# Miniprotein binders against Checkpoint protein hus1 homolog (hus1): the designs that were tried, part 2

Target 1, 271 residues: Checkpoint protein hus1 homolog (hus1), of Dictyostelium discoideum (Social amoeba) (q54nc0)
Amino acid sequence: MKFKAKISKASILLKTVQNIMKIYNECICHITPDKLRFIIQSDFNDGMQVFCEIQRSLIFENFTIESLSDNEIQFQLDLESLRRVLQSATSNGVSDIFTNLTKVRGGPVLHFIIKSGTSGTVIFQDIPIVLLTAQQMAQINEPTLPDPLVHILLPNLKNLQKVIDKMKNISDCLKIMIAMNNRLSFEVETSSGSISTFYSGLDHPQFGDHVLSPDLQATVCVDIKKFAKVLHIHQLKPSEVVLCLYERSIIVHVVLTDIMITYYLPVLIKN

## First folded at step 2 (miniprotein)

Design fb11 (from F2 with T4W F76V)
Fold by ESMFold2-Fast, scan of step 2:
Structure fb11 (fold): chain B 271 residues (1-271), chain A 80 residues (1-80)
Amino acid sequence: as target 1 above (271 residues)
Amino acid sequence: SKVWIEIEVEGDPETVKKALEEIKKLAEKLGLKVEVEVEGNTVKIRITGLSPEEAKKLLEEIWKLARELGVEVYIVVEEK
């Protein structure tokens, strides 16, 4: 198997990595001829999952990929290591960044060559990886969910993050309510009282022939710290962010140009 | 049974200014004092000492105004 490429738009990739690593420091990196995917699984992450897809053409040029499994390569990667490489490469001006899959002392690594535009220096960095077989990758599936109970387009994420950060200091449980008549609210409760924030006039996403009655309403509770971590995605200025409520989970679906990120958060069952 | 409301308005400067003036008028009709804080392109408005009934009336008027002016309004309500 062979993989090599020049990384374009390293700043966008860095911001993406910085955002998903807030959920967990380790991910599965899946590279295909068309896409780069980062997957954070629920096993060691309190039930949270992240599926991030980036169009290959956005971040890779001079791209070569070869494998016996339909030219797909997958491996386990430490996101903090990747963040450090990308941060180093984007600091102090423009750099040419090249990456390839190779071996160092018998172990597989993701190799980086950073050529500084500010100075004539060349930096070599290696990230150790764990290669996964096609069979192991086949075990990694995005959750299959029924139709959502309710859904809505989120308001300005930067403003929402400020609100949720204030609520986070008061309670561990965030109550989220969506009404299909364009309403969304967030509430936290303590023994002495409650704090609520209300939004109206929000749009609902269009899902073809799937139309929900405007009389439908649903409320769920989620871990507020986990929800707050998702809202950092505002740094990427997404064009659309959809919130879907289900009986046992919520989904936050983030749409950017050539990037799609889906967050899965478990619903809390209060005793 | 006192309610505190914090309103954050975001939009173009001219529309935000209109929204702020209208919100002040609504609060003044209820005999309430308004605190205003400006940060970049957003304006934060704090109103304290409302009864639950006064808070409900004010919220309904603010939502109507937001739709009319095409601004985004984020409201935090604290009731202890």
Scores: ipSAE 0.000, ipTM 0.347, lowest interface PAE 14.2, mean pLDDT 83

Design fb4 (from F2 with Y74W F76I)
Fold by ESMFold2-Fast, scan of step 2:
Structure fb4 (fold): chain B 271 residues (1-271), chain A 80 residues (1-80)
Amino acid sequence: as target 1 above (271 residues)
Amino acid sequence: SKVTIEIEVEGDPETVKKALEEIKKLAEKLGLKVEVEVEGNTVKIRITGLSPEEAKKLLEEIWKLARELGVEVWIIVEEK
């Protein structure tokens, strides 16, 4: 098993890591000839999941990968450690950053070499990892869901984040309503009052030839703190953010150039 | 109960100006005063002291207007 590469676009990778680590500080890193994936899995019962997929050519050059399992490697990785390495590489100007899979004192590590572009400084950093077998990786699957009840493109994420942060101080439960006539609302309730935010004139994503009736509407309740964590992705300025409601979960699908991130949040069954 | 409505309109300067003028007209028909704050191409409108019935009527008219003008409008409604 061998992996080495030069990391290009380290700032984009850093921002991606900073955003997904808000959900959980440990992930599964899966590297294939075509893609780099970060997977955050948790319990299906009230757990949040993240599947992040980055085109290999966006972030890796001088790329070599060799394994007996279709030239794929996978391991558990601490995202805070990765964030610190990438932060070091992007501070004080541009740097060349190289990474490879190796061993230190018998243990597997992801090794980094950071070479300053303007000085002669070279920094070496190791992140301990836990290698996973192909069989273990085969058990890690993105949830299979039917067609959503309703879906919509989210409005300006910075403005939405401000609204949700205000609501977060009031209630733990966020009511989300999508109507297929281009409407979206968020509501929180207390014993003394309520706050509701309404959006209109939003677009719906295209799902091939399928068109849902404009009379369709659905409402779910989610953990507002979990939803708020997702909205930090506005820092990456995505081209499209899709919200899909299902009976027992919601999906937030984030589209960027050569990066796709899908967040799965459980629906709360309590009022 | 007391209802406060805060409206934010974002879009082309010409369309945003048209939306602001129409929202002001809607509030005037209800005898309500409007507070306006302009930040670049975004306009923030605040209306306070609404009854629940007045708020419902105003919201319905604003949603209709947003659809007609093709603008993104988000409305925050506070009930106390």
Scores: ipSAE 0.012, ipTM 0.512, lowest interface PAE 8.6, mean pLDDT 83

Design fc1 (from F3 with K19L E23Y)
Fold by ESMFold2-Fast, scan of step 2:
Structure fc1 (fold): chain B 271 residues (1-271), chain A 81 residues (1-81)
Amino acid sequence: as target 1 above (271 residues)
Amino acid sequence: SKKVRITIEVEGLSPEEALKLLYEIWKLARELGVKEVYIFVEGNTVTIEIEGDPETVKKALEEIKKLAEKLGLKVEVEIRE
């Protein structure tokens, strides 16, 4: 197998990596002719999952990929190592960043060549990886869920993050309620009182031909610290953020130009 | 029960100052024994609804007004029984 590319838009890739690594430092990197994907999987039922898809053309130019499995490659990657490479490449002005898949002392590595336009220095960095087979990758699937119980577009994400960061000092459980009449609320409770933050006039996303009754409401409880970590994605200034409630999980779907990130969080009910 | 709706314009405050004010209001209402506190954030407008025993709600309203006045904020109040 062969993979070689020049990295475009390194600052966008860096911001994306910085945000998803708040969930977990190890991921699966999947490269196809059309997409770059980062996948963070839960080891058990109480963990989070992240599926991040980036259009290949946004991040890679002078792109070459070749494999016996439909020209796809996949491997385990340490996100902190990738963050360091991208940080060093973006810290001191404009740099040309090249990457390729190779071997060092018999072990597979993701190799980087960073050419500084400012200082004229050339830096070589290697990130050790663990190659995955097509069979192993076939077992890694984004959850297939039925239609959500309720769904809504989130309000201003930066302001919401600040609200949730204060609420997490009150309770470990965040109650999320969506009503299909354009309402959303977040609540934390104590034995002697509660804080409820209500939002109205929000839009609902369109899903196929299915229209939910405005009378429908659903409430779930999630780990507030996990939810707070998701909200850091406001740094990327997404165009649309969708919240979907299900019986056993919630989904936060983040839409950016040529980037889609989906977060899966377990519901705390029945734990 | 008595219900009071308080509307505060927070455009002159930093986001951190606005949030601090909201949590001081929540803490104060809870300490006074108010049954329910609902905070709505929409743009630069913060709406607070408190509900409970008439005497405790009256005391909470007086203290919330003092907090807002110290920060130079304009407050509108709507009272419903």
Scores: ipSAE 0.143, ipTM 0.500, lowest interface PAE 4.7, mean pLDDT 83

Design ha1 (from H1 with L11F F43W)
Fold by ESMFold2-Fast, scan of step 2:
Structure ha1 (fold): chain B 271 residues (1-271), chain A 80 residues (1-80)
Amino acid sequence: as target 1 above (271 residues)
Amino acid sequence: SPEELKEALKFLEEAIRYAKELLEKGDPEVKELAKYLEEALKWAKKLAEELGSPELKKAIEELEKAIKELEEALKKAKEE
């Protein structure tokens, strides 16, 4: 199998990695002719999952991929190691970054060649990886869920993060209510009362072929610290962020140009 | 140190292998990679001076030879 490419848009890739690694520091990386995917599984995160999908052409140019399994490769890698490589490449001004799949001491690695645009220095870095078989990858599936109870487009994510960060200091459980008449609220409860923030006039996404009645509403509770971690994605300035409530989970679907990130969070027991 | 030497030797070996693979494919990327390898060689020479390792100096000589072979082959391919 072969993989080599020049990394363009390294700053966007770095910000993406920085955001998803807040959930967990290890992921599955899946590279196909069309896409780069990062997957964080529920096993290590109390049921929290992340599926990140990037159009190959956004971050890879001079791209070559060859494998006996439909020209796809997949492996486990440490996100902190990848973050360090990308940060090193971007912190000293503009750099050209090349990457390829190779072996060191019989073990597979992602090799990086980083050329500084100003200093004339070049750096070689390796990240050890664990290759996965096509059979192992076939078992890595995005959850299949029924239709959501309710859904809504989130308000300005940066402002929402500030609100949730303050609420996080008060309670571990965040109560989320969506009403299909363009309303969203967040509430935390204390022994002496409650603190709520209300949003109105929000839009509902065109989610599948199903149209939900405007009379529908649902309320769930989630771990506020997990929800707060998701909101860091505001740094990528997404065009659309959809929140979907289900009986046992919530989904936050983040849309950027050539990048889609879906977060799955478990619902806590209703109080 | 012996571990630093082992690391440096491995990155040099991988760089040489990658350059040879790209050359065999006739890939337009070969020109860019040759330039990167030349700069990598300069960095490796500085590291060898700091570590004072004869093994690293020998590996650098091998990389230097491989880069020259790569440049020669590129020039030959363009003539055809």
Scores: ipSAE 0.000, ipTM 0.121, lowest interface PAE 22.1, mean pLDDT 79

Design pa1 (from P6 with K12E L27A)
Fold by ESMFold2-Fast, scan of step 2:
Structure pa1 (fold): chain B 271 residues (1-271), chain A 88 residues (1-88)
Amino acid sequence: as target 1 above (271 residues)
Amino acid sequence: GKVTIRVEINGETWVITVEGLTDEELARLMEEVFKEAEKMGITIEVRAETLEEAKEIARKIAEFLREKGLDVRVEVEGNTVRVEARKE
């Protein structure tokens, strides 16, 4: 097994890592000839999931990958460790960053060589990893879902984050309402009343033959702190962010150039 | 009685509905709604059990917005009091 590459556009990778690690600081990293994937799995009944796919050519150049399983490599790594390495590489100007898979004192590590263009400093860093077999990776699947009840394109994420951060101070439960006539609302309830924010004139994503009636609407409740964590993705300035409501979950699908991130959040069930 | 306050700011529309609104509660709600909002113009509509109650709430809102340096107009429209604020 062999992997080595030069990391291009480290700032984009850093911002991506910073955003997904707000969900959980440990992930599965899957590298194929075509893409780099970060997967955060739910280990609890009410946990979130994140599936992040980056085109390999965006992040890696001078790329070599060799494995007995179709030249794919997968491992568990700590995102905070990766963030720290990338932050160090970007904080003192433009640096050349090289990475490879190796062993240090009997343990597998993701090795980094950071060459500063400004100071001439060379830094070596190792992140311990846990290698996964192709069989273990084959068991990690993105959820298969029916067609959503309703869907909508989110408004300006930076402004939305400010709104949700205010609501977060009031309640732990966020009520999300989507109507297929271009409307979206958020509500939090208190013992003395409610506070709602309404948006109109939003677009709906286009799916081939999956056109939903304009009369359809749906409402779900989610953990507001989990939803707020997703909105930090505004830092990457996505071109499109889709919110889909399902009976038991919501999906936030984020589209960027050569990057796709899908967040899965459970719906809160009151009995 | 029931009080409904509708705020339009930065392309977002907020609706606050409460049963009996104290001065302290009004101040908290206003700070919460406006804490991180950025806007050159704001429109607020106040509706209450009586028009006089709506006018009193709108007056307090207008004072808050004037203290933020905004130029404020207050108008009665049916059973609703409309407050429009903008920077010169």
Scores: ipSAE 0.016, ipTM 0.510, lowest interface PAE 7.6, mean pLDDT 81

Design pa3 (from P6 with W14Y L29F)
Fold by ESMFold2-Fast, scan of step 2:
Structure pa3 (fold): chain B 271 residues (1-271), chain A 88 residues (1-88)
Amino acid sequence: as target 1 above (271 residues)
Amino acid sequence: GKVTIRVEINGKTYVITVEGLTDEELLRFMEEVFKEAEKMGITIEVRAETLEEAKEIARKIAEFLREKGLDVRVEVEGNTVRVEARKE
């Protein structure tokens, strides 16, 4: 098994790691010839999941990957450790960063070589990892869901984050309504009534090959603190953010150039 | 001359090799490393062109770590100086 590469867009990778780390500090890292994936599973993360997929060519140059399992490698990785390596490498702007998979006396590590163009300093860093077998990786599946009940493109994410941050001081439960006639609303309930924020004139992307009737609408409740964590992604300036409502979950699809991040949040059910 | 500083912390190894290490660069490096070391033990090995230079760099590192409230021990091993620090 062999993996080595030069990291080309370290600042973009750093920002991506910082954002998904808001959900959970540990992930599964899956490297294939075409893609780098970070997966945060629902166990111990209160039902929330994240699937982040990055085109290999965006972040890796001089790339070599070889394994007996279709040239795929997967391992458990501490995101805080990766964040610190990338942050130190990008702090002064001009560094060459090389990474490879190797073994030391303590076990397998993700090794980094950081060469400063300014000072001539070379820094070596190791992140301990836990290798996963192909069989273990086969147990890790992105949820298979039917077509959404309704979907919409979110408004300006930075402004939305400010709205949701104010609403989370009022209630732990956020009521989200999407109507397929270009409307979106957020509501929190108080002891004396409710507070709502309304949006109109939003776009609906085509989801797969299906077009939904403009008469359709749906409402769900989610944990507002979990939803607020997702909105931090505005720092990456995504081109599109799609919100999809399902009976028992919501999905937030974040589209960036050569990066796709999908967040799965459970719907709160009153029985 | 060339100075090599090796730091072990929670299974990670950092190695810095520089020509003409400045006090400012050393302080910045230590601030960054210490952010990860607040609750764990840290081991630092310093090697320079002369043992005297390595001792002086190690002294500055030990002083920094003691000011952060760590218990620090310094030991000379051949041409390197080893600094071990931990919270009691």
Scores: ipSAE 0.000, ipTM 0.206, lowest interface PAE 18.6, mean pLDDT 82

Design pa4 (from P6 with W14F E36Y)
Fold by ESMFold2-Fast, scan of step 2:
Structure pa4 (fold): chain B 271 residues (1-271), chain A 88 residues (1-88)
Amino acid sequence: as target 1 above (271 residues)
Amino acid sequence: GKVTIRVEINGKTFVITVEGLTDEELLRLMEEVFKYAEKMGITIEVRAETLEEAKEIARKIAEFLREKGLDVRVEVEGNTVRVEARKE
């Protein structure tokens, strides 16, 4: 088993890591010849899941990967440790960052070499990892869902984050309503009333005139703090963000250049 | 350049607009679309800055779908390229 590479866009990788680690500090890192994946499973965070897929060529150059399992490598990784390494690499200007899979005293580690382009400083860092077998990786599957009840393209995420951040100070439950006539609303309830924010004129990613009528609408409740964590992805300036409502879950599908992130959040009300 | 891809599965149309599209990004999009398909029967419309670029993207899509065991037809309509895939 061999893996080594130069990390090309440390700032983008850092922002991605900072966003997904808000969901949970541990993930599965899966490296293939074509992509880098970060997977956060539902077992450790009250049913919330994240599947993040990054095109290998965006993040890695001078790339080598060799394994008996179709040149794929997967391991458990502490995201806080990775964040610290990437932060170190980006804090003092331009640097070259190299990574490789190796062993320290019999234990597998992800090794990093950070070379300052200006000062000549070289920093070495190791992150302990837990290697996973191909069989273990085969058991990790993205949820298979039916057609959503309703779907919509989200408005400007930075502005939406500000709205939701204010609402989360009021209630733990966020009521999300999507109407297939280009409308989206968010509501939190207080003892004396409710606070709602309305959006209109939004686009739908799936044109459902034959099946999904413009008269259709659905409402679900989610944990507002979990939803707020997802919205931090605005830092990566996604081109399109899709919100889909289902009876028991919602998904937020984020499309960026060479990065795709899908968040799965459980619905709080089953009725 | 700007690329617009329309995907229709079981009568529903999915529209995605991107700035630039790598082979790997296209493959990931196609894999994601298949995860939510209820039935076989996919129609994909590709539009790009040039018809030539749209044809190249459609060729890659058709190749992916044929690798999945689908019967694939590619047709040019105006400035868009349509890819239809169905189980034979």
Scores: ipSAE 0.000, ipTM 0.066, lowest interface PAE 25.7, mean pLDDT 79

Design pa5 (from P6 with T13V T17V)
Fold by ESMFold2-Fast, scan of step 2:
Structure pa5 (fold): chain B 271 residues (1-271), chain A 88 residues (1-88)
Amino acid sequence: as target 1 above (271 residues)
Amino acid sequence: GKVTIRVEINGKVWVIVVEGLTDEELLRLMEEVFKEAEKMGITIEVRAETLEEAKEIARKIAEFLREKGLDVRVEVEGNTVRVEARKE
């Protein structure tokens, strides 16, 4: 198998990595002819999952991929290591970044070549990886869920993050209520009282002919610290962020140009 | 008794619901919500078991907002006390 590319839009890739690594520092990286995917599984992060999909053409140019499994490769990758490589490449002006899959001392590595345009300096960095078989990758599936109980487009994420950060100081459990008449509320409770924040006039996602009754509403409780971690994605300035409530989970679907990120968070029992 | 405080700032609504809170606990909870209020016009509605209780809570809220440098007006509307504040 072979993989080689020049990384374009390294700053966007860096911001994406910085945001998903707040959930967990280890991920599965899946590269196909069309897409780069980062997958964080629920196994070691308290039931939280992340599926991040980036159009190959946004981040890779001079791209070569060859494998016996339909020209797809997948491996486990430490996100902090990737963040450090991308950070160093973007911090001091214009650099060309090349990456390829190779071996060092018999072990697979993701190799990086960082060429400074200003100084002529060339830096070589290796990130050790764990290759996954096609059979192992087949075990990794994005959850298939029924239609959500309710859904809504979130308000300005930066402002929402400030609100939720203040609520975090009060309680560990965040109650989220969506009403299909364009309303969203967040509530935290203590033994001494409660605080609620209400939003109105929000839009609902457009799914063509799929329309829920405006009389529908649902309430769930989630871990507020987990929800707060998701809101850091405001740094990428997404065009659309959808919140979907289900009986046992919530989904936050983040839409950017050529990037889609879906967060899955478990619902707490006491809602 | 149950007390409901509704705060509206720039189209956003915060509702604080308390039962049997001390004055210190109530004001501490309000501080977390009202930190963003200092630069904008604020409308607060207070409702309690009695109008007298609502008036007393509204008085404390008005003092809090005045200490933050805001001009405050208090008005009684039925069983609700309305507090309007703006930067002077």
Scores: ipSAE 0.000, ipTM 0.332, lowest interface PAE 13.2, mean pLDDT 82

Design pa7 (from P6 with I16F L29M)
Fold by ESMFold2-Fast, scan of step 2:
Formats: structure tokens, C-alpha cells, sequence
Structure pa7 (fold): chain B 271 residues (1-271), chain A 88 residues (1-88)
């Protein structure tokens, strides 16, 4: 197997990595001829999952990939290590960043070459990885869910993050209500009071040919700290952010040009 | 005592229902709402167990908004105190 590329738009990749690593420091990296994917699985994140897809042409140029499994490669990767490499490469001036898959003392590594344009300095960095087989990758699937109970487009994420950060100081449980008549509310409560924030005039995304009745509404509770972590994605300035409520989970679907990130958060069930 | 503050800004309604928090803690929590007021008009309705308590809370809110450079009007309407702020 062979993989090598020049990393373009390293600042966008860095911001993406910085945001998803707030969920967990380890991910599965899946590279295909057309996409780069980062997958954070639920096993050690109390049910939280992230599926991030980036168009290959946004991030990689001078791209070569060869494998016996449809020219796809996949491996486990430490996101903090990747963040560190990208941050050093984007700090202190303009640098050309090259990466390739290789072996050091028989162990697979993701190798980086960082060439400073001004100083002539060249830095070599290796991130050890764990290669996954095509069969192992085939078992890693994004959840297939029915139609959501309710859905809505979120308001400005930067402003929403500030709201949620204040609510986070009051309670660990965030109550989220969506009504299909363009309403969204967030509530936290304690024995001494509650805080509710109501949004109106929001839009609903289109899901196929079927539009949900405007009389439909649903309410769920989620871990507020987990929800707050998702909102950091405002740093990427997404064009559209969709919130979908399901019986046992919520989905936050983030749309950017050539990048799509889907967050899955479990619903808190109180007896 | 129990205090309810309703704030309307740009199609959003914020409702704070509080018992046992100080006025300073309440204002701190409302600061996110107040930042949006810096660029547009805002209407706040304060209700408490007594009209005097509602007036005191509204006065503190009005003072905060005036410090942000907004023109503020305070009116009593039945059991509530209405605070309207706008950029001059």
C-alpha cells in the first residue's frame, strides 16, 4: 500500500482536528480517492460519535493512493499528535507540508515533512498509527436512523455557544425542545430556579418529499458539556447546522463547503 | 423570592425564572442577552413576588444597559416592570 500527498489548506484541517478532538483524542482516519474521513466511535465517549468527511481535493494535492482494497487505507490515529504537527507547520510563517505512509523499524507511521519557505528549515515528524484491515473498516458504519422526530436549523452558533456556556454553570442536563412551527428552546433547572432560552422564526431543513406537520414537537435531555463541545465548530463558520431529535439520540449535522461533520449525542433517560 | 424576567430581542425570547440567586448573579447570567442589545432594541419584562422587588431589579438592569450606551425607558405595567432600550 502507498499513500503520499501535499497538504493544502492546512489551517482548515487544523481547525477541523482541534474541534473534533474536543470529543476524543483518538480517531479512525479513512482515506479514499475522493475523501478524507475522521471517525470518533462511541466505545469510550459515553455514546458520543463523530463522522467527519472532507473532500480530498480540499486538503490534499499531489495525491497518490494505492491499495488492494479499492485504493482505500484506514488506520487509528492520535488527534493530539496530528494537531501538534499541523500547529507547528502553520505557526511561524508559510510552510509546505508533505505526508506519506511508511514504516519505521517495522511499525507503520504517518510521516510528515515540513519545509519552511523562508528559513530553509526542514522538520521531520512521525505519528505512529495502527493499520486497520478492510474487514475491520467494514464494521465501522455511520448509524442508519429513521426520519427524525423533529428537526431545525440552529441559530448563529457563536452566539448559541455563549448562551450554552452560561447555562452549563447551572446544570449538567440540557433540555432541548424543537417545535415544527419554527421554534427551539433550551432549558436548565435547579431546585432554586430555571433558565429558558426561546428561539423563534428559525427554518427547518428539507428531508425528501415529506414535510413534518407544524404541530409536531419533541423534547429531549442531553449532557450539556457534550453539547457545548459540539458548538465549538462555529470556528469553521459553517453555512448550515441542522439539529435533529430522535428518541434515543440527537444529531448535529454541520455543513461547510467540501466538509460535512455529523455529531451523535445520546439522550439522557431519567427513570 | 421568585423572579421572572422575560426578554425579547430579534425574534428570540429569553425567560429567566430564579429563586435564591443574587441580583448580581442574575445580571451576569443575562449578560449574553445584553450583548445583543448593543446593536438593536430590546424589551425586558420583570415580574417578582412584589412590585417593589421588580422595580429594584429593573432599575439595576436599566443601569447596566445605560452603561452600554443605550437609551433606556422604564415603565410599570400592572404587576410587571417594562424596560425598553434602544441605540440612540
Amino acid sequence: as target 1 above (271 residues)
Amino acid sequence: GKVTIRVEINGKTWVFTVEGLTDEELLRMMEEVFKEAEKMGITIEVRAETLEEAKEIARKIAEFLREKGLDVRVEVEGNTVRVEARKE
Scores: ipSAE 0.011, ipTM 0.408, lowest interface PAE 9.6, mean pLDDT 82

Design pa8 (from P6 with E32L E36L)
Fold by ESMFold2-Fast, scan of step 2:
Structure pa8 (fold): chain B 271 residues (1-271), chain A 88 residues (1-88)
Amino acid sequence: as target 1 above (271 residues)
Amino acid sequence: GKVTIRVEINGKTWVITVEGLTDEELLRLMELVFKLAEKMGITIEVRAETLEEAKEIARKIAEFLREKGLDVRVEVEGNTVRVEARKE
């Protein structure tokens, strides 16, 4: 098993890591010839999942990957450790950053070499990892879901985050309603009544051959703090953010150039 | 009875629906609505079971906003009382 590459666009990778680690500090890193994936599983994080997929060519140059399992490698990785490495590499100008999979004192590590072009300084950093087998990785699948009950493109995320941040001080439960006539609302309830924020004139994404009736609408409740964490993704300035409601979960699809991040949040429903 | 307060601030609309508002509850709700404002200009529409109730609620809202330093105008439109408040 061999992996080595030069990291291009380290600032984009850093911002991506900073955003997903708000959900959980540990992930599964999966590297294939075509993609780099970060997966945050639902286990032990109150049912929330994140699947982040980055085109290999966006972040890796001089790329070499070899394994007996279709040239794929996968391991558990501490995102805070990765964030620190990337932050040191991107601080005070542009550095050349190289990474490879190796062993230090018998343990597997993700090794980094950071070369400063301006100072000539070379920094070596290691992140201990836990290698996963192909069989273990085969058990980690992104959920396959039917068509959503309703879907919509979210309004300006930066403005939405401000609204949701204020609403989360009022209630732990956020009621989300999507109507297929271009409407979206967010509601929190108090002992005195309810406070709702309405959006209109929003677009609906196209889902292949499936077209939903404009008369359809659905409402779900989610953990507002988890939803607020998702909205931090506005810092990456995504081109499109899709919200899909299902009976037992919501999905937020974040589309960027060569990066796709999908967040799964459980709906707050007892049996 | 049911009271609906519609607030429009900087292109965003908040709707507050309550039953039997007390002065203290109304004040708390207005503090939350004001906190959600991006700018000092707001438009509030109050609807209640009777126009008299809507006028009383609007008066209390107007007093709250004036105490916050806003210039407040109150107008009756059919069964709704409209409160416009702005900085300047």
Scores: ipSAE 0.006, ipTM 0.452, lowest interface PAE 9.7, mean pLDDT 82

## First folded at step 4 (miniprotein)

Design PL5 (from PL1 with I44A)
Amino acid sequence: SEIKVTITVYINGKEWFITVEVSTDEELKRLMERVFKEIEKMGAKTIEVTIEAKTLEEAKEIARKIAEFLRELGLDDVRVEVEGNTVRVEARLE
ESMFold2 (binder alone), alone request of step 4: mean pLDDT 68; pTM 0.639

Design PL6 (from PL1 with I11T N12D)
Amino acid sequence: SEIKVTITVYTDGKEWFITVEVSTDEELKRLMERVFKEIEKMGIKTIEVTIEAKTLEEAKEIARKIAEFLRELGLDDVRVEVEGNTVRVEARLE
ESMFold2 (binder alone), alone request of step 4: mean pLDDT 68; pTM 0.628

Design PL7 (from PL1 with V82W A91G)
Amino acid sequence: SEIKVTITVYINGKEWFITVEVSTDEELKRLMERVFKEIEKMGIKTIEVTIEAKTLEEAKEIARKIAEFLRELGLDDVRVEWEGNTVRVEGRLE
ESMFold2 (binder alone), alone request of step 4: mean pLDDT 69; pTM 0.669

Design PL8 (from PL1 with K65L A67I)
Amino acid sequence: SEIKVTITVYINGKEWFITVEVSTDEELKRLMERVFKEIEKMGIKTIEVTIEAKTLEEAKEIARLIIEFLRELGLDDVRVEVEGNTVRVEARLE
ESMFold2 (binder alone), alone request of step 4: mean pLDDT 68; pTM 0.627

Design PN2 (from PN1 with L8W)
Amino acid sequence: SEEEIKEWLRKLAEFAKELGVIAVVITVYTNGKEWFITVIVSTDEELKRLMERVFKEIEKMGIKTIEVTIEAKTLEEAKEIARKIAEFLRELGLDDVRVEVEGNTVRVEARLE
ESMFold2 (binder alone), alone request of step 4: mean pLDDT 60; pTM 0.486

